# VHH binders against Putative glutathione-dependent formaldehyde-activating enzyme: the designs that were tried, part 5

Target 1, 157 residues: Putative glutathione-dependent formaldehyde-activating enzyme, of Halomonas elongata (e1vbt6)
Amino acid sequence: MLLEGSCHCGAVRFRVVSPHPYPFNRCYCSICRKTAGGGGYAINLSGDADTLVVHGAEHTSIYQAEIDGLTSPGERHFCSRCASALWVFDPRWPELVHPFASAIDSDLPRPPERVHLMLENKPDWVEIESREQDRCFAGYPDESIAEWHARLGLEEG

## First folded at step 1 (VHH)

Design d06 (framework vhh_8h5u_2)
Fold by ESMFold2-Fast, scan of step 1:
Structure d06 (fold): chain B 157 residues (1-157), chain A 121 residues (1-121)
Amino acid sequence: as target 1 above (157 residues)
Amino acid sequence: EVQVVESGGGLVQPGGSLRLSCAASGFTFDYSSYAMGWYRQAPGNQHERVAIITRGGSTNYPDSVKGRFTISRDNAKNTGYLQMNSLKSEDTAVYYCAVGRYEYSTGMDVWGQGTQVTVSS
């Protein structure tokens, strides 16, 4: 599925093909929460990095978090004008780009199951809206994005 | 306990070679799922990435070590390596092994405690 996204001010627009367009994960870590998580979490999608096309790239900036004094290789791309979080690119997985669901303008399908991860890092004021079928993890989940889609029969070619 | 432990550091003369090892325990790191990197910090300097091997097996090195350092891993042994050749005094630093287990994580999620490499006459 071709996904279209943009920042709030419109200076940055992008397109990317996602084989896995379900917005199923909620990440509660401090980086996701503070950069893209107004509700206490961020939602990342999966996209094919080779298909990413950006218009207004001169208005994008990159933030790399510092974790225990070390600079994370994960690149959080955002609009330098309006601060909208747009996507994460991690050179450890160069085939993937992870647009934030909040930056997608295309209609995203509703996930049949959500995964809540990094719950050991959530502050007390954040409530988990968990449904019976949802999965919760204190740290990282036990499956990849592709494995989640395959398990639920939702994988796209 | 989920951890990685570095070994192989030490004192070596300029022009020498050294091989660092990174042993994972409490989890299995798999070539198809995990990325691995080596990072270093010298006193007064910022942390820098020295080498990374991606999920697909591609390697990347900064110009300062390109052609001299080689990153590799043996998934059957849960061990990663950094082969360092033609060492220079400016390579003196504490070297850290890091593993990224989650494909959309906020960084490397398993870090070692570091091993000292000193290059001097």
Scores: ipSAE 0.037, ipTM 0.389, lowest interface PAE 5.6, mean pLDDT 83

Design d07 (framework vhh_8h5u_2)
Fold by ESMFold2-Fast, scan of step 1:
Structure d07 (fold): chain B 157 residues (1-157), chain A 119 residues (1-119)
Amino acid sequence: as target 1 above (157 residues)
Amino acid sequence: EVQVVESGGGLVQPGGSLRLSCAASGFTFSSGYNAMGWYRQAPGNQHERVAIISSGGYTNYPDSVKGRFTISRDNAKNTGYLQMNSLKSEDTAVYYCARLPQYGSWDYWGQGTQVTVSS
């Protein structure tokens, strides 16, 4: 599926092909919450990095988190004008880009199951709206995005 | 629970070689969510990344060790390795194995193993 997205002010627009367009990953870590988590988490999608096309790239800035004096190679791209969080790119997985569901203008499909990750880092004021079928992890999930799709029998698009 | 355990450190003469091992439990290197890296810290210095390997097999090294150090993994044993050749006194440090998650949210470091390069 072709995903189209933009920042709030319209300075940055982008397109990316996602074989896995379900907004199923809710990440509760401090970096996701503080950079893209108005509800206490960020929602990450999967996209093919080779298909990413950006208009207004001169208005993007990159934030790399620092942990105990070390700079993470993970790149959080956002609009320098309106601060909209747009996508994560990590050169350790160069084939993937992770647009935030909040930046997507396309109509996203409803996921049959949600995955809640990094729950050990969730503050007490954040409510988890977990359904019985949803999966919860204190840290990272025990399956990859591709394995999640295979388990649920979902078509790539 | 997530754990990484380093081994293989010790005393070696300049120009010598050592192989470090990193045994992982509670996650797998074949998972798309994890990479493995080696970091080092000498007393009084900041941590320095010396090697990284992704789940897909991509590797990267800083110029200080490029050509001398090689990172690898054995997915069946869920173990990572750092082969260190042509060791210099400047390589003396505590070496840490780290789980490097996809979103950069949680690096998980082991307890470290001491490498001393001295005559």
Scores: ipSAE 0.013, ipTM 0.316, lowest interface PAE 8.4, mean pLDDT 80

Design d08 (framework vhh_8h5u_2)
Fold by ESMFold2-Fast, scan of step 1:
Parts: sequence; C-alpha cells; structure tokens
Structure d08 (fold): chain B 157 residues (1-157), chain A 121 residues (1-121)
Amino acid sequence: as target 1 above (157 residues)
Amino acid sequence: EVQVVESGGGLVQPGGSLRLSCAASGRTFSGYSYAMGWYRQAPGNQHERVAIIYSGGTTNYPDSVKGRFTISRDNAKNTGYLQMNSLKSEDTAVYYCAKTDYWGRGYFDHWGQGTQVTVSS
C-alpha cells in the first residue's frame, strides 16, 4: 500500500510503500510518549526505505535519543518548522523506515487486534482500554510488525 | 535491560579465519521479533552491514563478504556468531553486534561496544 503523509504546516510531504499498513501497536515508553505520544503512546508503521520520496526535505531535522549514556543511532525525523514527528530511520537497518501513523494522510485500516507494549513504563494518567482480543506486554511483544500482519492474514496493499 | 557483548576479535594474517561471538542478556535470540546483525566500521567510513539473520533463519550478506562470512545463532545460549574466512586487509574494522525487536530500532540502543579485527601480516 502506498502511504502519503505530511507535517501539520505542509512544509514536508512524503510517500512510502508499506506491505504492513495496519496501525496496531501502542507503545507507552517515555521516548515514544514524549516525542510522538499525545495520547500516551506512539504508533509506527513499516515502510520500504527504497520507496521513500520526500518533498521539502530541507525542513526536516533529526533527533537521536540518549539511552543509558549512549547516543542511539536511530534517527527520529521531524519538521523543523512545526515539530510534527514524521518517521524513524535506523542506519543499522537501511532497508526499512518507520513512519508514524499520526503523520499519515492516507486512510489507514482499522486493526482487529491491538498490541500494547512497554506497559511497565506507562505513567498513571495514561489509561488502557484493552479489548478482549488485544495483547498486553510489560516490555517488548513476542512478534514483529510483519509477523503480526502474517498471523492475522492482513497483508493488504 | 538488553545488553550485547562482542568477543573474538584480534590480529590475523591475510587468508586467516576468526569467529566473533555476541553474548546477549535480556531478550533471547529465540525472542527476536525481527533481526540480529553484524556491522563494521573502518576509520573514515560509515557503518556497513556485513551480515543479518532474520526471525525464522533467513540470512543476507553484501557481495564483499558473501561466501566468506557466515552468520548464525544459538537461541538456547543467547549467543550469535560471525564466522569469517579468507580474511583480507580490507576487512580490518571494528565489528559490532546489533539486535532489534521491531521497537528496538530508534527506541533502544542494543548495539555492543564492538570488537577490533585487524588483518595484517
């Protein structure tokens, strides 16, 4: 599926092909929550880095988190004008890019099952309305984004 | 807490062999939701991926090392390996073990400290 996205001010627009477009993950860790988590979590998608096309790239800036005193090589790209979080790119895995669902303008499908992860780091004000079919993890889940889509038969274009 | 520690580097003559090991704590290799790989960096260069193994066992290598390097893992021992054969002077670099869950990328630094490999007579 071709995904189209943008920042709020319109200075940055992008397109990327995703074989796995369902927005099913809700990550409650401090990095996700503080950089892209207005609802107490962030959702990212999987995209093919070779297909990423960006207009207005001169308006993007990169943030790299410091974790336990070490600078993470993971790059969080955001609009330097309006601060919209756009995508994550990690040069250790150059074939993949992870756009944030919040930056996608295309109609995303509704996931039949959600995964809530990093719950051990969730602040008290964030409430989880988990459904019977949803999965909850104190830390990382036991499957990847691609594996979740395969298990549920949801590899739609 | 996830931690990876590389070992097995050293000085070797051209045509020699080395086996690098990556010991992981926290999430096991059987718990990898996506991938584990080996990367190298020589002075003045960016990181280059030299091997990757995906969940399920699929592997990939760049042409520069294909046929000479082999990546593997032992999930029961939480250890990954890079077998390097027919080493060349251009393989001289610091080698890093990197591990990712689908959320590890951009969220947590699961890189080790690196191990030096020097190929020289």
Scores: ipSAE 0.000, ipTM 0.179, lowest interface PAE 12.0, mean pLDDT 78

Design e01 (framework vhh_4orz_3)
Fold by ESMFold2-Fast, scan of step 1:
Structure e01 (fold): chain B 157 residues (1-157), chain A 118 residues (1-118)
Amino acid sequence: as target 1 above (157 residues)
Amino acid sequence: EVQLVESGGGLVQAGGSLRLFCAASGFTVSSNYMAWLRQAPGKRREWVALIYSGGSTDYADSVKDRFTISRDNAKNTVSLQMNSLKPEDTAIYFCARGRYSYGLFDYWGQGTQVTVSS
């Protein structure tokens, strides 16, 4: 599926091909919540890094979180004009880019199951809209985005 | 050894046209994601046109409908047809092979100068 996205001010627009476009993964950690989570979490998608095309790339900036005194290799790209969080790129997995669902303008499909992760880091005011079938994890889940799509028969390409 | 060599730049009057060429060696352009980028005096580099391995193309808003990127698989070249040129198109134009967002390209050419007079 070709995904189209943008920042709020329109200075940055992008396109990326996603073989796994279901927005199922809700992360409640402080990094995702503070950088991309107005609802108390961020939703990450997967995309093929080779297909990422950016308009207005001169307006993007990179943030790398510091965790326990160490700089994370994960790059959080955002609009330097409006602060919209756009995507995550991690050089340890250079074939992948992870756009935030909040930055996607294309119609995303509704996931049949959601995965809630990093719940131990969730503040009390954040409400979890968990359904009986959804999966919840105090830390990281036990499967990747690609594995989730494969398990539920939802992969494209 | 991977190499990219640009040509076709020059001086042209506003409203004119130029065609840039990128000769690639050490890899096949039809199997790769290729781009044209430019850098105007005193400014950062920006991409202007891309062609994917499958042949689809994308353009920056500033050049859309004026520029056309294409490839010649037999000659292993990528070209950029520039029409209705404006003074603000004055820049050094670079050919690049990439697999990531702008700025993360594997290989770049040395560039070819395009100057558009009013």
Scores: ipSAE 0.000, ipTM 0.112, lowest interface PAE 15.2, mean pLDDT 79

Design e02 (framework vhh_4orz_3)
Fold by ESMFold2-Fast, scan of step 1:
Structure e02 (fold): chain B 157 residues (1-157), chain A 118 residues (1-118)
Amino acid sequence: as target 1 above (157 residues)
Amino acid sequence: EVQLVESGGGLVQAGGSLRLFCAASGSIFSINAMAWLRQAPGKRREWVALITSGGSTDYADSVKDRFTISRDNAKNTVSLQMNSLKPEDTAIYFCAARYSSGWYQDYWGQGTQVTVSS
């Protein structure tokens, strides 16, 4: 599926092809919450990095998180004008880019099952809206974004 | 999900050597980098060494030329060879895994105690 996205101020717009377009992951870790998690979590999608086309790329900036003294090679791209979080790119997996669902303007499909991860890092004020079919993990899930789509028969390509 | 278990710690005299091991289980094929960190009594965790899946290594200045990190992908283990140990190397040593299953995340183990007597 072709996804179109943008920052709030419109300075950055982008398109990317996603074989895994369901917005099912809710990550409650401090990095996701503080950079892209106004509701206490962030939602990442999967996209094909080779298909990413950016208009207004000169307005993007990169943040690399520091995790207990180690600089993460993961790049969090955001609009330097309005601070909208846009996508994550990790050069260790150069074929993938992970746009945030919050930056997508396309009508995303509703996931039949959600995954809540890093719940041990959830602050007390965040209340989980967990449905019966949803999966919850204190730390990391036991499957990838691609594996989740495959398990539920939702993958494309 | 990744589980990390450290081993190989113990008591050694200054100038001695120890080899630490970290065994990974679970979704281990998604691990792209492994690191060793340490926490001395009453202090914050300090980064020690890192190795990527491609074999690139990096070390903290305090352990450079004394410690060597290595990976055995077939056994899903990472090792830290510690030579010329000093009393200030006394700490709980933790391994950490950078896991990516289509997005970025890290894991931490429980730790193994290293005590260096003078």
Scores: ipSAE 0.006, ipTM 0.176, lowest interface PAE 9.7, mean pLDDT 78

Design e03 (framework vhh_4orz_3)
Fold by ESMFold2-Fast, scan of step 1:
Formats: structure tokens, sequence, C-alpha cells
Structure e03 (fold): chain B 157 residues (1-157), chain A 120 residues (1-120)
């Protein structure tokens, strides 16, 4: 599925092809929460980096988190004008890009279940809006994004 | 905190053997595929070996039949047995954890690496 996205001010627009476009995961870790988590979490999608096309790239900036005294090679790309979080890219895995669902303008499909992860790192004031079918994990989930799509019959070619 | 700590590298003569170890912490080890990658000076990173959660293995053509990857879920370790080493195997070897949702052997964490030098 072709996904189209943008920052709030419109200075950055992008498109990317996602083989797994269902926005089912909610990550409550401090990096996701503090950089892209107005609701206490961020939602990441999978995208094919070779298909990423960006307009207004001169308005993007990169943040690399410091984890235990080391600079993470993971790049969080955001609009330098309005601060909208746009995507995560790690140059060690150049074939993948992870756009944030919050930056996607295309109609994303509604997931039949959601996965809540990194709950061990969630502050008490953040509410979890959990449905009966949803799954919750204190750390990383037992299932990858690709496995979730396969289990629910939602994979795209 | 995800940590991957490699050990076991060193200097060895062509035709020799080495065993590399990776100690993993900070994630549910048994839920993720693990891999060994290598990078020689001035070269691009190269995937070497992969072991899935269930223990199935895959190898790059350049190391097939010479290297064996294994894992111990009780100890959170992954190992690489390297036999019949060639000078072309000289590289820094990295242990890596599969990136969540990749499905294509992509990895989001690797350690500082361990140097393997194979002399002729």
Amino acid sequence: as target 1 above (157 residues)
Amino acid sequence: EVQLVESGGGLVQAGGSLRLFCAASGFTFSSYAMAWLRQAPGKRREWVALITRGGSTDYADSVKDRFTISRDNAKNTVSLQMNSLKPEDTAIYFCAKEIYGSGRYYFDYWGQGTQVTVSS
C-alpha cells in the first residue's frame, strides 16, 4: 500500500510503500513517548526505504537518542519548522523506514486488535485504552509486525 | 536497555577455527531471531548467519558449510563456530537482534563487535 504523509505545517511531504500498513502497535517507551507520543505512546509502521520520496527535505532534522552513554545510530526525522515526528531510519538496516502513523494522511486500515508494548516504562498518568481483544506487554511483544499481519490474514504482496 | 556483548575474536592462521559468543540482555531473547554480521575495513556490512526463534538457521553463501550458528535461550547467548577460516573472513563481527516487524532479517541492535584477523 502506498502511504502519503506530511508534517503539520506542510513544509515536508512524503510517500512510501508499506507491505504491512495496519497501525496496530502502541509503544510507551520514553523515546517514543517524548518525541512522538502526545497520547503517551507512538505508533510505527513498516515501509520500504527504497520507495521513500520526500518533498521539502531541507526542512527535516535528525535526532539520535543517547542510550546508556552511547549515541544510537537510529535516526528520528522530524520537521524543523513545526516539530512533527515523521519517520525513523537506521542506516545499519538501509532497506527499512518506519513512518509514524501520526504523520500519515492516507486512510490507514483499522486494526482488529492492538498491541501495547513497553508498558513497564509507562508513567502512571498515561491511560491505556485497551479493548477486550487487545494484547499488552511489559516489554517487547512475543510477535513481530510481520507475524501479527500473518496471524490476522492482513499481509499485502 | 538492550545490550549485546561479543567475545571470542582474535588472530588465527588460515585454516584455523574460532568460536564467537554474544551475551544478550534487556529484551525477551527467546522471542527474536539473532544474527551475526561482519564488516571488513572499507567494505559494506555483510550478513553472515541467522538463527530463528525456533532454531532454524540460514547462512550467507560465502560461509556456508564452514560456519555454524547456535543459541542457548536459558543463558541468553548466541554463538558462531567458525571453521576453515580464510584471510577474506578478516572483519569485525557483530551480534545483532532482529528489528521488530522486519520479517526480512533486518536488525535494530548490535554490539561493539569483536575483531577476527585471519593471517595467510
Scores: ipSAE 0.000, ipTM 0.206, lowest interface PAE 13.2, mean pLDDT 78

Design e04 (framework vhh_4orz_3)
Fold by ESMFold2-Fast, scan of step 1:
Structure e04 (fold): chain B 157 residues (1-157), chain A 119 residues (1-119)
Amino acid sequence: as target 1 above (157 residues)
Amino acid sequence: EVQLVESGGGLVQAGGSLRLFCAASGFTFSRNAMAWLRQAPGKRREWVALISSGGSTDYADSVKDRFTISRDNAKNTVSLQMNSLKPEDTAIYFCARELPYGDYKFDYWGQGTQVTVSS
């Protein structure tokens, strides 16, 4: 599926092809919450990095988190004008780009099952809306984004 | 339950070589990035080497050109080939699993294997 996205001020617009477009992944870690998580979590999607097209790229800036004294190679791209979080690119997985669902303008499909991860790092004020079918993990999940889509029969070409 | 078991450590003389192994279970190994970290006495844990699910590698400057990380997805193992070892490489070496969501974070560590390099 072709996903179209933008920052709030409109200076940055982008499109990317996602073989895995379901917004199922809710991450409650401090980095995701503080950079892209107004609701107490961030939702990362998967996209094919080779298909990413950006308009207004001169208005993007990159933030790399510092974790336990190490600088993350993960690049969190955001609009330098309005601060909208847009996508994550990690050179350790150069085939992937992870746009935030909050930056997507396209109608995203409703996930049949959500995955809640990094729950050990969740603040007390964040209430988890977990459905019977949803999966919860104290840390990282035991499956990738691609594996989640495969397990639920939602793979795209 | 996620399990990471390190082996291959030992005592070696400066200039020597060791190969460390990590046996992984309890998750889909082939889809996860794996890393080696080390901790010397009185120092912070530091990252040493990383291998992505797709096989891309990255190394800390202190070990670049001396260490090589590799993986065998059929056996669910990660290995670290350490060449030209220095006394400064003396540490407990840990195998760790990473998430591919753009964060440099390790969610699980093994028990570690001791590497001692004599002068």
Scores: ipSAE 0.013, ipTM 0.284, lowest interface PAE 7.7, mean pLDDT 81

Design e05 (framework vhh_4orz_3)
Fold by ESMFold2-Fast, scan of step 1:
Structure e05 (fold): chain B 157 residues (1-157), chain A 118 residues (1-118)
Amino acid sequence: as target 1 above (157 residues)
Amino acid sequence: EVQLVESGGGLVQAGGSLRLFCAASGRTFSSYAMAWLRQAPGKRREWVALIYSGGDTDYADSVKDRFTISRDNAKNTVSLQMNSLKPEDTAIYFCAAVKGYSWTHDYWGQGTQVTVSS
C-alpha cells in the first residue's frame, strides 16, 4: 500500500510503500512518548526505504537519542519548522523506514489486534485499554512488525 | 526479554587475539540483531560490530578486517573474534540485543574487560 504523509505545516510531504500498513504497535517508552506520543505512546509503521520519496527534505532535521551514553544510530526525522515527527530510519536496517502513523494522511486499516510494548516505562497517567486479543509486553514483543502481519494473515504487497 | 552475559575478556599484548562470547537467555534471541559495543576510559560508548537476525554483518571502520562477529541461534550465543589487537582497543566490551523498530540497544550485559598492552 502506498502511504502518503506530511508534517502539519505542509513544508514536508512524503510517500512510501508499506507491505505492512496496520497501525497496531503502541510504544510507551520515553523516546517515543516525548518525540511522537501526545497520547502516551507512538505508533510506528513499516515502509520500504527504497520507495521513500520526500518533498521539502531541506526542512527536515534529525534527532539521535542518547541511551546510557551511547548515541543511537537510529534517526528520528522531523519537520524543522513545525516539529511534526515524521519517520525513523536506522542504518542498521537500511531496507526499512518507519513512518509514524500520526504523520500519515492515507486511510490506514484498523488492526484486529494491538500490541502494547515498553509498559514498564509508561507514566501512571497513561491508561491502557487492552482487549482480550491484544498483547502486552513489559519490554519488547517477541515478534517484528512483519511477523505480526504474517501471523494474522494481513500481508499486502 | 533477553538477558545477556559476556565472557572471554582479559589481558593481551598488542598484535594478539581474543574471542568474546555473549550468552543470551530468552525466547526472542533469534529475532534480534546483536551488537558489540565498547567503552574506553574517559570516552563514551561506541558500537563495534553488528550482526542482523538474518546473518549479515557490519563493522565500525576502526575494527574492520580485524574483528569478526558471528551468532549461533541454536545455542543463543553471539561471539566476537578480535585479531591484531591494538592498545586503543582497550575497553569494556558490551553485548547488546537490538530490535529495529525501537532504535534502542534494549538489553545490555554487564560487560567484559579487554586490556591490550603495548
Scores: ipSAE 0.013, ipTM 0.263, lowest interface PAE 8.4, mean pLDDT 79

Design e06 (framework vhh_4orz_3)
Fold by ESMFold2-Fast, scan of step 1:
Structure e06 (fold): chain B 157 residues (1-157), chain A 118 residues (1-118)
Amino acid sequence: as target 1 above (157 residues)
Amino acid sequence: EVQLVESGGGLVQAGGSLRLFCAASGFTVSDNYMAWLRQAPGKRREWVALIYRGGSTDYADSVKDRFTISRDNAKNTVSLQMNSLKPEDTAIYFCAREGYKLSTFDYWGQGTQVTVSS
């Protein structure tokens, strides 16, 4: 599926091909929550990094989180004008880019199941709206985004 | 160096079909993400079809199920088969090579005119 996205002010627009476009992962960690999680979590999608095309790239900036005094190699790209979080790129997995569902303008499919992860980092005011089909993890889940799509029969051809 | 030349445009009646061709030189189409865009009079340029290196394709909702993009590796060409044409499809059609990472389209041709009469 071709995904189109943008920042709120319109200075940055992008397109990326996603073989796995269902927005099912809710990450409650402090990095996701503070950079892209107005509801207490962020939702990351999967995209093919070599298909990423950006208009207004001169308006993007990169934030790298500091974890225990060390700089994380994960790059969080955002609009330097309006601060919209756009995508994550990690050079350790250079074939992948992870756009935030909040930055996508294309109509995303609604997931039949949600996965809640990093719950040990959730603040008390954030309520988990878990359905009986949803899966919850104190840390990282046991399957990748691609594996989730395959298990539920939702991957693109 | 790099050149894209479109052909196959013309005048057709609504409901008809037309096939556009894009001849590429200076690079190999099968190694690149290729697109067809169009620009109608008084409107902005918009994309309509994509084919990338692995051969998978994607389409704008307005042309899905009517247009088919394909490539011929031996001839180094990209084609757009347009079926069930509508007056709203009237535009200049451009073949473009998608840029990666920091650019959208780094090369495109001069376009070919498609006119669909009602």
Scores: ipSAE 0.000, ipTM 0.109, lowest interface PAE 17.7, mean pLDDT 78

Design e07 (framework vhh_4orz_3)
Fold by ESMFold2-Fast, scan of step 1:
Structure e07 (fold): chain B 157 residues (1-157), chain A 119 residues (1-119)
Amino acid sequence: as target 1 above (157 residues)
Amino acid sequence: EVQLVESGGGLVQAGGSLRLFCAASGFTFSIYAMAWLRQAPGKRREWVALITSGGRTDYADSVKDRFTISRDNAKNTVSLQMNSLKPEDTAIYFCAAQPWGSSRYMDVWGQGTQVTVSS
């Protein structure tokens, strides 16, 4: 699926092809929450980095987190004008880019099952909107985004 | 400190076999999916094989039936058995850890191991 996205002010617009467009995962960790999580979590998608086209790239800035005392080569791209979090790119895995669902303007499909992860890091004020069919994890679950799509038969072939 | 250390690469003739090893440290290995990726000169890294925390495996079409991925949670290692090697398999091979909820791999450092397949 071709995904179209933008920042809030409209200075940055982008397009990317995603083989896994269901916005099913909700991550409650401090990095996701503080950079992209107005509701107490962030939702990441997967995209093919070779297909990423950006308009207004001069308005993007990059944040690299400190992990275990080292500067992560992972790049969090955001609008320098309005601060919208846009996507994550890691040059160690140059084939992948991860746009945030919050930056996508395209109609994303509704996931049949949502997964809530990193709940041990959730602040007390964040209430989980969990349905009976949803899955909850104190830390990381044992299934990747691609594996979740495969298990539910949602991969585009 | 999180580390992934690849080994086992080398020079082999077409039709030959190699076994690669990845030693992991600094994280709870057993709950992560582990993958092998490769990068040939002038190309982007491509995914080769994956093994989940539960032991389920998956392979890129180019290596199906020739490569086998396995893991040993007691030793924090993942291995890739490569059979019927082709010149097109020539690349630097990288080990990666994949958390759930992300198609991105864990933020870890691995040097890679060179595999060269002669005709």
Scores: ipSAE 0.000, ipTM 0.159, lowest interface PAE 13.6, mean pLDDT 79

Design e08 (framework vhh_4orz_3)
Fold by ESMFold2-Fast, scan of step 1:
Structure e08 (fold): chain B 157 residues (1-157), chain A 119 residues (1-119)
Amino acid sequence: as target 1 above (157 residues)
Amino acid sequence: EVQLVESGGGLVQAGGSLRLFCAASGFTFSNYDMAWLRQAPGKRREWVALIYSGGYTDYADSVKDRFTISRDNAKNTVSLQMNSLKPEDTAIYFCARHSGSYLRAFDIWGQGTQVTVSS
């Protein structure tokens, strides 16, 4: 599926093809919560990095998290003008780009199952909206975004 | 060469114990989260236990309180102590390096070691 996205101020617009467009991952870690969480969590999608087309790229800035004194190679791209979080790119996996669902303008499908991860990092004021079928993990999930789509038969061409 | 090599698998009776070992080479072991996953015939792989570089541990509900993951950074080894084994624990057990990304689980896998739990 072709995903179209933008920052709030409109300075940055992008398009990317996602073979895995279901917004099922809710990450409660401090990085996601503070940079793209809307107060509780972030939702990351999968995209084919080779298909990413950006308009207004000169208005993007990169944030790399400091983890235990080391700079993470993961790049969080955001609008330098309005601070909208846009996507994550990690050069260790150059084939993938992870746009935030909050930056997507296209209609995203509703996932049949959600995965809640990094719950040990969740502050007490954040409530988990978990359905019976949803999966919850104190740390990392047992499958990647691509593996989740494959397990449920939900991959897009 | 980046490599993970498992050992310690075998046949054990229900209620018994077994300890798996994973020897890592070719990367800075202490900087990575390490995991054990398993795959039973005809089933999807499932993660069993995770140990973070900082020493915190996480377990699947099916093995919590029965299995213990540990690491020895000086020896580049991660271990899985399996107690109170059940026939349902029969699977090939894989050592894996966590990618460091919550969006992508594991990037390096061992060849696996067979664990068979008889009735």
Scores: ipSAE 0.006, ipTM 0.233, lowest interface PAE 9.7, mean pLDDT 81

Design e09 (framework vhh_4orz_3)
Fold by ESMFold2-Fast, scan of step 1:
Structure e09 (fold): chain B 157 residues (1-157), chain A 119 residues (1-119)
Amino acid sequence: as target 1 above (157 residues)
Amino acid sequence: EVQLVESGGGLVQAGGSLRLFCAASGLTFSSYTMAWLRQAPGKRREWVALITSGGDTDYADSVKDRFTISRDNAKNTVSLQMNSLKPEDTAIYFCAKSYRDFWSGYYHWGQGTQVTVSS
């Protein structure tokens, strides 16, 4: 599916093809929450990096988190004008880009099951809206975004 | 299921050496950056050494020239050679990896191995 996205101020607009467009992940860790999680979590999608087209790229800035003294090679791209979080890119996996669902303007499909992860790191003011079919993890889930789509029969070939 | 199992810790006298091993399973090992972290009693976890999928290494200033990180992709292992050990190196040592896919840039570590350096 072709996804179109933008920052709030409109300085950055982008398009990317996603084979896995369901917004199912809710990540409650401090990095996702503080950079892209106004509701206490961030939601990432998966996209094909070779299809990414960006207009206004000169207005993007990159943040790399420090984790226990290590600088993460993961690049969090955001609008330098309005601070909208846009996507994550990691040069170790150059075929993938992970746009934030909050930056997508296209109508995203409703996930049949949500995954709540990094719950051990969420603050007490954040409430989990978990449904019977949802999965919850104190740390990381036991499957990738691609594996979640495959398990639920949502894989596009 | 991703598993990281550390071994090689123990009690050693100051000035001695130890080699730590991390056996990884359930992942495409050669694609991940591997790292060693440590946590001393009552302290925050700190980074010690890393080795990228391409073989590049980096070290914390406190251990530079004393510790050497290496990997064996055929055996899915990463090791840490520790020389000239000091009492300040006493800690639980953790093997860590970066997640593939969405979790890239976050570290997942094992249960750890205890290193105690007596004076």
Scores: ipSAE 0.007, ipTM 0.191, lowest interface PAE 8.8, mean pLDDT 80

